# VH-VL binders against q8ixk2r445to577: the designs that were tried, part 133

Target 1, 133 residues: q8ixk2r445to577
Amino acid sequence: FFGMLQNKGLTDYCFDYNPPDENQIVGHQVILYLCHGMGQNQFFEYTSQKEIRYNTHQPEGCIAVEAGMDTLIMHLCEETAPENQKFILQEDGSLFHEQSKKCVQAARKESSDSFVPLLRDCTNSDHQKWFFK
Short names: E, the ipSAE of ESMFold2; O, the ipSAE of OpenDDE; V2, 0.75 times the mean of E and O plus 0.25 times the DockQ between their complexes.

## First folded at step 5 (VH-VL)

Design s28 (framework fv_retifanlimab; at its last look DockQ between E and O 0.05; V2 from the best seeds 0.00; counts 0 for: pae E 12.1 > 2, placed apart)
Fold by OpenDDE, look of step 6:
Structure s28 (fold): chain C 133 residues (1-133), chain A 121 residues (1-121), chain B 111 residues (1-111)
Amino acid sequence: as target 1 above (133 residues)
Amino acid sequence: QVQLVQSGAEVKKPGASVKVSCKASGYTFTSYWMNWVRQAPGQGLEWIGVIHPSDSETWLDQKFKDRVTITVDKSTSTAYMELSSLRSEDTAVYYCTREGKYYGSYAMDYWGQGTLVTVSS
Amino acid sequence: EIVLTQSPATLSLSPGERATLSCRASQSVSYYGISFMNWFQQKPGQPPKLLIHDASNRATGVPSRFSGSGSGTDFTLTISSLEPEDFAVYFCQQSYSTPYTFGGGTKVEIK
């Protein structure tokens, strides 16, 4: 699967990654933004290694969850996907993080009109359901 | 004015297929999810599925995953629901419904007039 | 799926009386301050009509005598003073999770 990764509950919002330096793409948080289908900031790939890969830039980035965090951070992809980069896009649309055993949920940033994907307990909310567009 | 106009009543035999249409007007067809809901005589409402007309992304109730196909024709702003392998239990009024957009949520704010599908031997 | 249970099944009242309808969800349908519960009115031979969205917001054109309240799993539709045209079936519906589900309905009938 590849393309825009869109949320079901928070309609019209997609995974978005826009690093401040195109030559240094790792270390920043993945956010949600209106799906626009333009550019490369909203193009992701779900791989056979269970990675969510940001492959429009070299070296390629893979979404990871750092220890003790609930945010999605871009890391470099590795030959063998580390445990903190493994996600399961389930049949019901839920995006499940294997290591934390939590679901990726579209969430509002505190004191902001912006949105981000966050790890939360799985509740079957449509805000935890995703599809590629 | 938003309007959803559905096709006329259908009478089918068991095992047959039926395709109901829903023509939308008065709004941007490709910007709103379109749901299908049915209601058996004297019974409650049952959600079938939903489609986004822009790219035909579709979500179905697992109950219908093998028998229902939801499609759209963007050129005519028309949504379709096809139900195959009909059985008597499929006898119902079928509705198309638009999901209106609200702050942080959506609701079925406009409905078609309904299409009665009768399945009988 | 989320199961919605409405009560009572039938409510017999006279015009001018207050109607209180209940809808209980099998799990919470609230998130970031929004309760994804909607109410519909349906009259014979007609499609459902949206009355309340997000638990407490009246849809366009809905009279002020209709109000919704609740959060989490328990929700209420209130008709402060029944008008003759209010005698109908009322359904709750959750939009928290697909598959979307409806309650069994409450029939408000004239006493």
Scores: ipSAE 0.755, ipTM 0.918, lowest interface PAE 0.6, mean pLDDT 95
Fold by ESMFold2, look of step 6:
Structure s28 (fold): chain C 133 residues (1-133), chain A 121 residues (1-121), chain B 111 residues (1-111)
Amino acid sequence: as target 1 above (133 residues)
Amino acid sequence: QVQLVQSGAEVKKPGASVKVSCKASGYTFTSYWMNWVRQAPGQGLEWIGVIHPSDSETWLDQKFKDRVTITVDKSTSTAYMELSSLRSEDTAVYYCTREGKYYGSYAMDYWGQGTLVTVSS
Amino acid sequence: EIVLTQSPATLSLSPGERATLSCRASQSVSYYGISFMNWFQQKPGQPPKLLIHDASNRATGVPSRFSGSGSGTDFTLTISSLEPEDFAVYFCQQSYSTPYTFGGGTKVEIK
């Protein structure tokens, strides 16, 4: 799968990544923004290794969750996907993080006007449903 | 070091097709969107569309979607734009341009030299 | 489609003078601290050259006399003191939403 990773419940919002330094893409949080397809901020690949790759740049980035955290952060991709970078996009649209046993949910970031994907206990909420366009 | 070298000028009759090439060098071709933009006499710059070379995903201006095909050949690092059913108003200089990745933003940072397409009855 | 309106169409100035070029978008082109507005310089017989990206960031090799400002719908390119090589046409361009669009241009010409 390759394209804009959209949220079903937060209509017209997509995964978005815009690091402040094009040569240092590691360590910044993935956000949600209105789907627009502009630039290279909203294009991701879901790989056979269960990675969500930001691959419009070299070296490629892979979405990860650090131990004990609920935020999605960009790390460098590795030859073999580390456990914290493995997500299962299920047939019902849920995006399951294997290591934490939690699902990705669209959420409003506290103290801001922005939206972010966060790990939460898995539910049937449309805010936990995702698809590529 | 980044270079985009386009094919030469074309003279075409109405109803014909033209295919313009753009050979990229000096960067990882498959990592950057490639845009096509034209500039007609008496008009400004007009965006035609964009392709990502890694998977050929394309986005086209609706005005061109039925007449334009944008493709890439990854093995030669070359992008192509084909415009069919040519009309006199398609007379323009056609540019390829790379969608560069910049600190906090993206922009068309390198441009080909341009290809003049003249449609003359 | 986002329409970009540039003004003035022509700006007649002498070397050493300050040039102020305006670009207005029909809707906001800004997103969480990023403005998807770029500026290009074009000289006769040449392709456009990127001057400013993200409204205010100079591209590689662009002299400090060029500066950009603005957000939302209103953007400005300023050339603090015109040099002979600055007499050219300047375009704004948005990359917020496809189709990407350009302004009509401002020609900066020698008086």
Scores: ipSAE 0.008, ipTM 0.549, lowest interface PAE 12.1, mean pLDDT 87
Fold by ESMFold2-Fast, scan of step 5:
Structure s28 (fold): chain C 133 residues (1-133), chain A 121 residues (1-121), chain B 111 residues (1-111)
Amino acid sequence: as target 1 above (133 residues)
Amino acid sequence: QVQLVQSGAEVKKPGASVKVSCKASGYTFTSYWMNWVRQAPGQGLEWIGVIHPSDSETWLDQKFKDRVTITVDKSTSTAYMELSSLRSEDTAVYYCTREGKYYGSYAMDYWGQGTLVTVSS
Amino acid sequence: EIVLTQSPATLSLSPGERATLSCRASQSVSYYGISFMNWFQQKPGQPPKLLIHDASNRATGVPSRFSGSGSGTDFTLTISSLEPEDFAVYFCQQSYSTPYTFGGGTKVEIK
């Protein structure tokens, strides 16, 4: 499915990717921002390979977490999804990152403006529950 | 009716630690961020940090990271702020304050009455 | 960190007069049409009270004589006609980025 990925606990906040340089679409951190309803920088697709793809950019971007890190960054999508790009959207709304065995949580980070999604131990918090609009 | 009730005033010696409590009532404690802010006598407001009671996610201003611990007890709907290695410059009224959800952001909509912490030799 | 500068430091006015308070941010605190600027009122011996959130929205119970405006880096709090209870210190605060920061305050005092 596809649309804007909204957080249940941090209500009205959506996955947002707005890199400052349009010619370098990958390598930057995914953030959370108020759901504006216009798609664009908040439009994502959840694929059968358990990827979260960014819009329909060429080449397509896929959300990934590097080993040992907790931040979600935009990488280039691969023909076969690598483990660091796989997220299981569970029935309860949690986004489980298979490689790290952690869940995506809406959180604050001192080095970024506002809110960001981060990997945290799975706790069943509403901050770890996501859905597509 | 939302209420935040803080512990009473404390007098400490330099080098000691202080732990201030903030008991919440009148709302779902685990659904709102809880901030800590201080104010030295006659001075402005200084943000210390914030915690979400549902998962204990905590963010602190860098200048307090080495000395401040913020915790919660969900069973009693109480937030705590512990400040260690006290110095005279830490003399201030310490406030807990809830973030209400608003149209574009969060804003500190309810405040505790404040706890005066005096650090003197 | 984002630095907030309030001016003037002190306004000496009489009841019935208009008060205009300024808050300037060291960088923009606006995104997609929303400005993450809040205003608080504080009286001696009391905690701060939320007046305005998101630059221009009055908090519940706040009289209509209080209004907020601005975007980007420049923000204004206006009290259209001062009542005796309005003589207090006013602080702006940004919620755009952590650490949250406050302006130094503007004291509105009786002339």
Scores: ipSAE 0.213, ipTM 0.769, lowest interface PAE 4.7, mean pLDDT 88
ESMFold2 (binder alone), look of step 6: mean pLDDT 94; pTM 0.955

Design s29 (framework fv_retifanlimab)
Fold by ESMFold2-Fast, scan of step 5:
Structure s29 (fold): chain C 133 residues (1-133), chain A 121 residues (1-121), chain B 111 residues (1-111)
Amino acid sequence: as target 1 above (133 residues)
Amino acid sequence: QVQLVQSGAEVKKPGASVKVSCKASGYTFTSYWMNWVRQAPGQGLEWIGVIHPSDSETWLDQKFKDRVTITVDKSTSTAYMELSSLRSEDTAVYYCTREGKYYGSYAMDYWGQGTLVTVSS
Amino acid sequence: EIVLTQSPATLSLSPGERATLSCRASQSVSWYGISYMNWFQQKPGQPPKLLIHDASNRATGVPSRFSGSGSGTDFTLTISSLEPEDFAVYFCQQSYSTPYTFGGGTKVEIK
């Protein structure tokens, strides 16, 4: 799957990664922003290793969750995907993070960011349902 | 027609709890965030928190975190706000209000009529 | 938390006059071209009514004499020609981050 990863419940919002410096593409939080259809910072790939890759720059970035955290951050991709970088996109649209046994949810953040994807206990909420477009 | 109908006025003693209800109709209850806001007599508006009825995800102002519980009953399309350990400073009109959806944002577009909670010794 | 400061606290005007109300945020409430500032009107004994969402968009049914502008930290609500029903209290509110916060209000009263 390639494209913009859009939320079913938070309609109009897509995964977005806008690093402040092209020389440092990793280490920042993935956010949600209005789907603009132009690719770029909203273009992701879901791979056979269950990675969500950001392919706009080299080296390629892979979304990960650090132990004990609930935020999605950009890491460098590895030849063999580590467990913290694996997400199962299920038939109902849920995005299940294997290592934590939690689901990715569109959420409001108590910060300057408007919306972000976070790990939460899995529910049948439309805020936990995602699709590529 | 969207309507939010709240429970009636309450008079409580300091230390008691109050639970205000907000019954929604005219739209899909589980598709919109529901906020709670209060207003003390002659004062401004103060945000308490918000809940999404689909999964009960809740965000609260930290000053209410230890005393407020927001819940929903999907079967009756009703939201509830319970405030415990009441003080005289909690005397206010309490409103429920729905967040309407706009391109890239939300705003409180429909409001309940308000519930006056009076806390007196 | 984001603090919203409204000025003036009271604005005394006559029908037909222009009203200009200000709201200043302690930090920017704009993100990628959207400014998360909303305006509400409140009359005694009534709940607030949404007038403007996202700084400049009129809510459904709101007369064209109401307009909003601004970005970042500085926002303005303008009523181009006051009608009798416009004498009320006006609140700004930010939806940029939780906790949501409101300004202290500007009372528009008959001169």
Scores: ipSAE 0.008, ipTM 0.639, lowest interface PAE 8.9, mean pLDDT 87

Design s3 (framework fv_retifanlimab)
Fold by ESMFold2-Fast, scan of step 5:
Structure s3 (fold): chain C 133 residues (1-133), chain A 121 residues (1-121), chain B 111 residues (1-111)
Amino acid sequence: as target 1 above (133 residues)
Amino acid sequence: QVQLVQSGAEVKKPGASVKVSCKASGYTFTSYWMNWVRQAPGQGLEWIGVIHPSDSETWLDQKFKDRVTITVDKSTSTAYMELSSLRSEDTAVYYCTREGKYYGSYAMDYWGQGTLVTVSS
Amino acid sequence: EIVLTQSPATLSLSPGERATLSCRASQSVSYYGISYMNWFQQKPGQPPKLLIHDASNRATGVPSRFSGSGSGTDFTLTISSLEPEDFAVYFCQQNYKTPYTFGGGTKVEIK
């Protein structure tokens, strides 16, 4: 399904990707921003390969986490999803990152000016529960 | 009705440690951030840190990093702030306060009654 | 860290007069239309009480005479007509970035 990926605990915040250079869509951090339903920057597709795709640009971007990192970044999608690009949206709303065995949490990162999705140990908190709108 | 009830006043000597408790009731404890803020007598407010009780994610003001530990006990809906290596400058009323949820933001909407910690020789 | 400067330090006013309190941030505390600036009232011997969140939204139960405004770095709390119970210290506070910070406070003295 595609839509806005919204957090249950941090109410009214959605996944947001707005790279500063439209000619270079990869390598930038995914952030959280107020859900507005107006722009391509908040529309994502959750695929049968467990990818979170940013389809509003070509080539398509896929959210990934590099080994040892906790920040979600945009990578190029691959024909077969690599382990670091797989997120399991669980029945309880948790978004489980298979490679790290951690869950995506709405959080404040010390170096950022805003809320961001980060990998954290799975706790089943509302800040770790997500749904598509 | 939301209530935050803190432990009683403490008198400590320099170099000692103090652990203040904050028992929450009237809401789902694990769904809201809990802040700790202090106020020296006649002075302004100083933020110490915040914890989310669901997973113990903690953010501290760097000036307290080496001396403060914030923890929670989910089974009793209680938050704790422990301050070590006490100095006379740590004499203050210590508050716990939860962050209420608003459109796009949080704000400290309910406060404990405060715990006076006096550090003197 | 974001430094908040409140002015004036003290206001001495009579009941019925308007109070205007300023809070200036060392950097913007606004992000995509939200200003992460809050105002608290504190009376002697009591914990702070939330008055205004997100620059301009009154907290539940706060009288309409209290209003907040501003964005970016400059914020104002206005009390349109002072009541005796408004004798208090008022603090601004930002939660845009950790560490969260408070202004030094403005004391409103009602004669």
Scores: ipSAE 0.007, ipTM 0.602, lowest interface PAE 9.3, mean pLDDT 86

Design s30 (framework fv_retifanlimab)
Fold by ESMFold2-Fast, scan of step 5:
Structure s30 (fold): chain C 133 residues (1-133), chain A 121 residues (1-121), chain B 111 residues (1-111)
Amino acid sequence: as target 1 above (133 residues)
Amino acid sequence: QVQLVQSGAEVKKPGASVKVSCKASGYTFTSYWMNWVRQAPGQGLEWIGVIHPSDSETWLDQKFKDRVTITVDKSTSTAYMELSSLRSEDTAVYYCTREGKYYGSYAMDYWGQGTLVTVSS
Amino acid sequence: EIVLTQSPATLSLSPGERATLSCRASQSVSYDGISYMNWFQQKPGQPPKLLIHDASNRATGVPSRFSGSGSGTDFTLTISSLEPEDFAVYFCQQSYSTPYTFGGGTKVEIK
């Protein structure tokens, strides 16, 4: 799958990555932003290794969640995907983070209008359902 | 055709609460954000907040957070805005307005006719 | 919150003249190639009507004499040749972040 990774519950929002410097593409949090498809920040690839790749800049980034954390962070892709970079896109649209046994949820930052994808206990919420457009 | 029909004018005393309704028709109610905006007589527009009817996710301007409650009734495709602890400065026309999606942005594309709320002693 | 400043407050013109209305934002309202600035027209006793969305795109049914331009912090609404029905108050509004905010309005009056 390749395209904008859109949330079913928060239907106007897509995965978005805006690196502050094209030479420093890793270490920053993935956010959710209004889906537009006009720029470069919203295009992701779901790979056969269960990675979510950000291919619009070089070197390529892969979304990861560090142990004990709930935020999705951009890391460098590796030849063999490490466990913290593996997400299973299930038939019901849930995006299951294999290492943590949790699901990616569209969530709001405290005291902020900013939406971000976070790891949460898996539920049947539409905020945990994703699809490529 | 899209229509938003609001409840009628209200006259309230300071300290009271008012609840304005907005009945939507002509589109899928649960697919669009619904905003509330007010306008004091002869003044500009002031955004109050927005709700998504699918799950009642609500965003409010901080200045209204302690006095405003926005709700929806999906069975009747109706949105509600309740404002408590009314003062004379709350005298305004209150509008509900649907938020259409345009090129990755939001725009308030359909508006209710407005509800005049007058707060006087 | 993002503050929008509209100028002039009042613009006195005759039918057939060009109207140019300004809206300045206290910070950029553009992201990834999109400018989150909308324009509304309001006539006495009526709700606002959407004219322009995303800085430069006309809403459905809006005459071609209306055009919007700008990006970042500076935006313009232009009416190329005023018709009698265009004498109204015009508001800019940003949808970049909540709280959504409106400019103070520009009243276009018959000279």
Scores: ipSAE 0.007, ipTM 0.651, lowest interface PAE 9.1, mean pLDDT 87

Design s31 (framework fv_retifanlimab; at its last look DockQ between E and O 0.69; V2 from the best seeds 0.00; counts 0 for: pae E 5.6 > 2)
Fold by OpenDDE, look of step 6:
Structure s31 (fold): chain C 133 residues (1-133), chain A 121 residues (1-121), chain B 111 residues (1-111)
Amino acid sequence: as target 1 above (133 residues)
Amino acid sequence: QVQLVQSGAEVKKPGASVKVSCKASGYTFTSYWMNWVRQAPGQGLEWIGVIHPSDSETWLDQKFKDRVTITVDKSTSTAYMELSSLRSEDTAVYYCTREGKYYGSYAMDYWGQGTLVTVSS
Amino acid sequence: EIVLTQSPATLSLSPGERATLSCRASQSVSYYDISYMNWFQQKPGQPPKLLIHDASNRATGVPSRFSGSGSGTDFTLTISSLEPEDFAVYFCQQSYSTPYTFGGGTKVEIK
């Protein structure tokens, strides 16, 4: 699966990554933004290694969850996907993070009009359901 | 003006298949989710599934996962719902419904006129 | 799935009277400041018509006598003064989670 990774519950919002330096793409948080289908900031790939790859730049980035965090941070992809970069996109649309046993949820950023994907306890909320567009 | 016009009534035997169409007009077909909902005579409403016409992303109620196929024809702005292995319990009026967009939510704001599917031996 | 229970099943009233319809969800359908509960009106031989979306917002063209309220698991549709054309079946529906689900309906009939 590849393309825009869109949320069902949060109308017309997609995964978005726009690093401040294109030569240093890792270390920043993945956010949610209105799906626009333009550019490369919203193009992701779900791989057979259960990675969510940001492969519009070299070296390729993979979404990771750092220890003790609930945010999605861009790391470099590795030959063998580390445990903190493994996600399962389930049939019901839920995006499950294997290591934390939590689901990715579209959430409002505190004290902001912005939105971000956050790890939360898995529920049946459509805000935890995602699809590639 | 948004309009959803569905195909006519169907009479089927048990075990047969039925395909209901829903032609959309008055809005950008590929920008809105299209749902299918049914209502047995004198009963309540039951959600079947939803499709996004832009890429045919489809989610179904688990009850129908093995028998229902939802498709679209973008060239004609038409959505389809095919139900196979029909049984008497499938007798119902089937509706297509558009999900209007609201801030952070959806709502079924327009409905087709409904298609009666009767399954009888 | 989220189960919606409507009450009463039947409401017998006269024109001009106030109607209060209840819908209870088996779990919360609210997220942030939005409650993903919708109300529909259905008359015989017609498809449902959207009345209220997101618990309290009237759909386009819906008279002001219709109002929705509630959050979490308990929601109410109110018709402040029934008009003859308001006698119909009313359904609540949650859009919080797929599969979408509907209440069993409340029939508002003339007394």
Scores: ipSAE 0.835, ipTM 0.933, lowest interface PAE 0.6, mean pLDDT 95
Fold by ESMFold2-Fast, scan of step 5:
Structure s31 (fold): chain C 133 residues (1-133), chain A 121 residues (1-121), chain B 111 residues (1-111)
Amino acid sequence: as target 1 above (133 residues)
Amino acid sequence: QVQLVQSGAEVKKPGASVKVSCKASGYTFTSYWMNWVRQAPGQGLEWIGVIHPSDSETWLDQKFKDRVTITVDKSTSTAYMELSSLRSEDTAVYYCTREGKYYGSYAMDYWGQGTLVTVSS
Amino acid sequence: EIVLTQSPATLSLSPGERATLSCRASQSVSYYDISYMNWFQQKPGQPPKLLIHDASNRATGVPSRFSGSGSGTDFTLTISSLEPEDFAVYFCQQSYSTPYTFGGGTKVEIK
């Protein structure tokens, strides 16, 4: 699966990665932004190793969640996907983070009008349901 | 102008299947979710499911999951709802309805005229 | 499944009177600053018509006498002064999570 990863509940928003420094693409938070249908910073690939890969730039990035954190950040992809980079896209559209046993939820960034994907306890909310477009 | 035109009334026997069509015009068909909702005579509204025509992503109410199939034909801007193993309690007016887009939300802003499906022996 | 309870089932009023319709959800249908509650009007033989989306926003072309309010689990539709064309059935509907659900409806009828 590949394309723009859109939220069912937050209907016009897609996974978006636009780091402020083009020479340092890793270490920054993944955000949600209005879906523009043009790929680019919103183009992701879901791999057989359960990675959400950002390969528009080199080196390739993989979405990860650090231990004890709930934010999704860009890390370097590894030859064998580590547990913190594994997400299971379930039939119901839930994006289940293997290591934490939590689900990716569309959420508002505190003190901002911006939206971000965060790990939360799994529910049946449409804000935790995702699909590739 | 946005229009949703549904197929005509159907009379079916118990155990049969029915396929209702909904032809959209006046907007970009692949950009909006399309819902199916039914209403039994004199009763309230019951949501069946929704499909996004761009990718055929479908979400259904669990009580219909084993009997309902929702599909689209992008070339004709037409959505379909097929209900199998019909029972008398499936007698209802079936509506297709588009979800308008708002800030972080959806609302069913345009509705088809409805298709009466009568199930009787 | 989120259950929506509308009250009263029937509201008998005269033209010019204020109508207040209640809709209560079995769990919160608000997420941050958005409340995912919509209101529809239905007349006999017609499909439902969107009146209010996201608790308080009037749909295009809907008269200003219609207003929505509420958040969390408790929502209200108000018609400030009933016109003859307003006598209809009104349904609330949540779009917070699938399956989408509707209230049982409130029939506003002439006294």
Scores: ipSAE 0.142, ipTM 0.768, lowest interface PAE 4.9, mean pLDDT 90
Fold by ESMFold2, look of step 6:
Structure s31 (fold): chain C 133 residues (1-133), chain A 121 residues (1-121), chain B 111 residues (1-111)
Amino acid sequence: as target 1 above (133 residues)
Amino acid sequence: QVQLVQSGAEVKKPGASVKVSCKASGYTFTSYWMNWVRQAPGQGLEWIGVIHPSDSETWLDQKFKDRVTITVDKSTSTAYMELSSLRSEDTAVYYCTREGKYYGSYAMDYWGQGTLVTVSS
Amino acid sequence: EIVLTQSPATLSLSPGERATLSCRASQSVSYYDISYMNWFQQKPGQPPKLLIHDASNRATGVPSRFSGSGSGTDFTLTISSLEPEDFAVYFCQQSYSTPYTFGGGTKVEIK
């Protein structure tokens, strides 16, 4: 799948990546922002290796979760997807992170009125449902 | 402006299948989730499932998963719900309903007129 | 799944009276400041009509006499002064988690 990765529970919110240094795309957190479709911030590819790639930039970025963390961080993609970069988009719309055995949920960032994707225990909440647009 | 027009009433025998259509107009069909909901005579409403027409992503209530197929035809802006292995308790009015978009949520804002499916021997 | 319990089952009132309809969810349907509870009106032979979305937001074209309130597990639909066309069945519905579910309904009937 290629496009904007949208949350069902938060209408018209999409995965967004806008690093402060466009020459260094690694190490910054993925956020949620109103879907707009331009500026290269919101286009991701879901690959056969179960990666979520930010591939409008070279070298390509892949979403990862670092050990013991619940935040989604941009790493460089590798030839063979590391386990911490594998996400399963399941038949019920949940986005499951294999290594942590948790699901991606839309969450409000505690220090602001903005939203971010975080790992949480899997539920049937629409805030854990995702689809490509 | 927004309109959902469903196919006509059906009478079926137990064990048969039924396919209900829902033609959408007045909005961008591929931009909105489409739900199917049924209502048995004199009873409440029961959600069956939902499909996003852009890519046919479909989520179903598990109780229907093996008997229900929800599909769309983007070229005709039409959603379909097929229920197989019909039983008498499947007698109901079947509705299609669009999920409108609101800040932070969706809501079933437009409904088809309903399709009565009667299952009798 | 989330069970929605509506009360009362029947509300017998006269035009001009205030109607108060209750819906209780078996678990919270709120996420931060958003409550995923909707209200529908249904008249015989007609599909449901959306009245309130997100617990308190009136849908387009719904008269101002309809209002919704509540959060978490407890929600209320209020009709401030009943009009003859308001005698119908009212359903609450949660869109917090699948399967989406409806309450059993409150029938508002003329006394």
Scores: ipSAE 0.097, ipTM 0.761, lowest interface PAE 5.6, mean pLDDT 90
ESMFold2 (binder alone), look of step 6: mean pLDDT 94; pTM 0.954

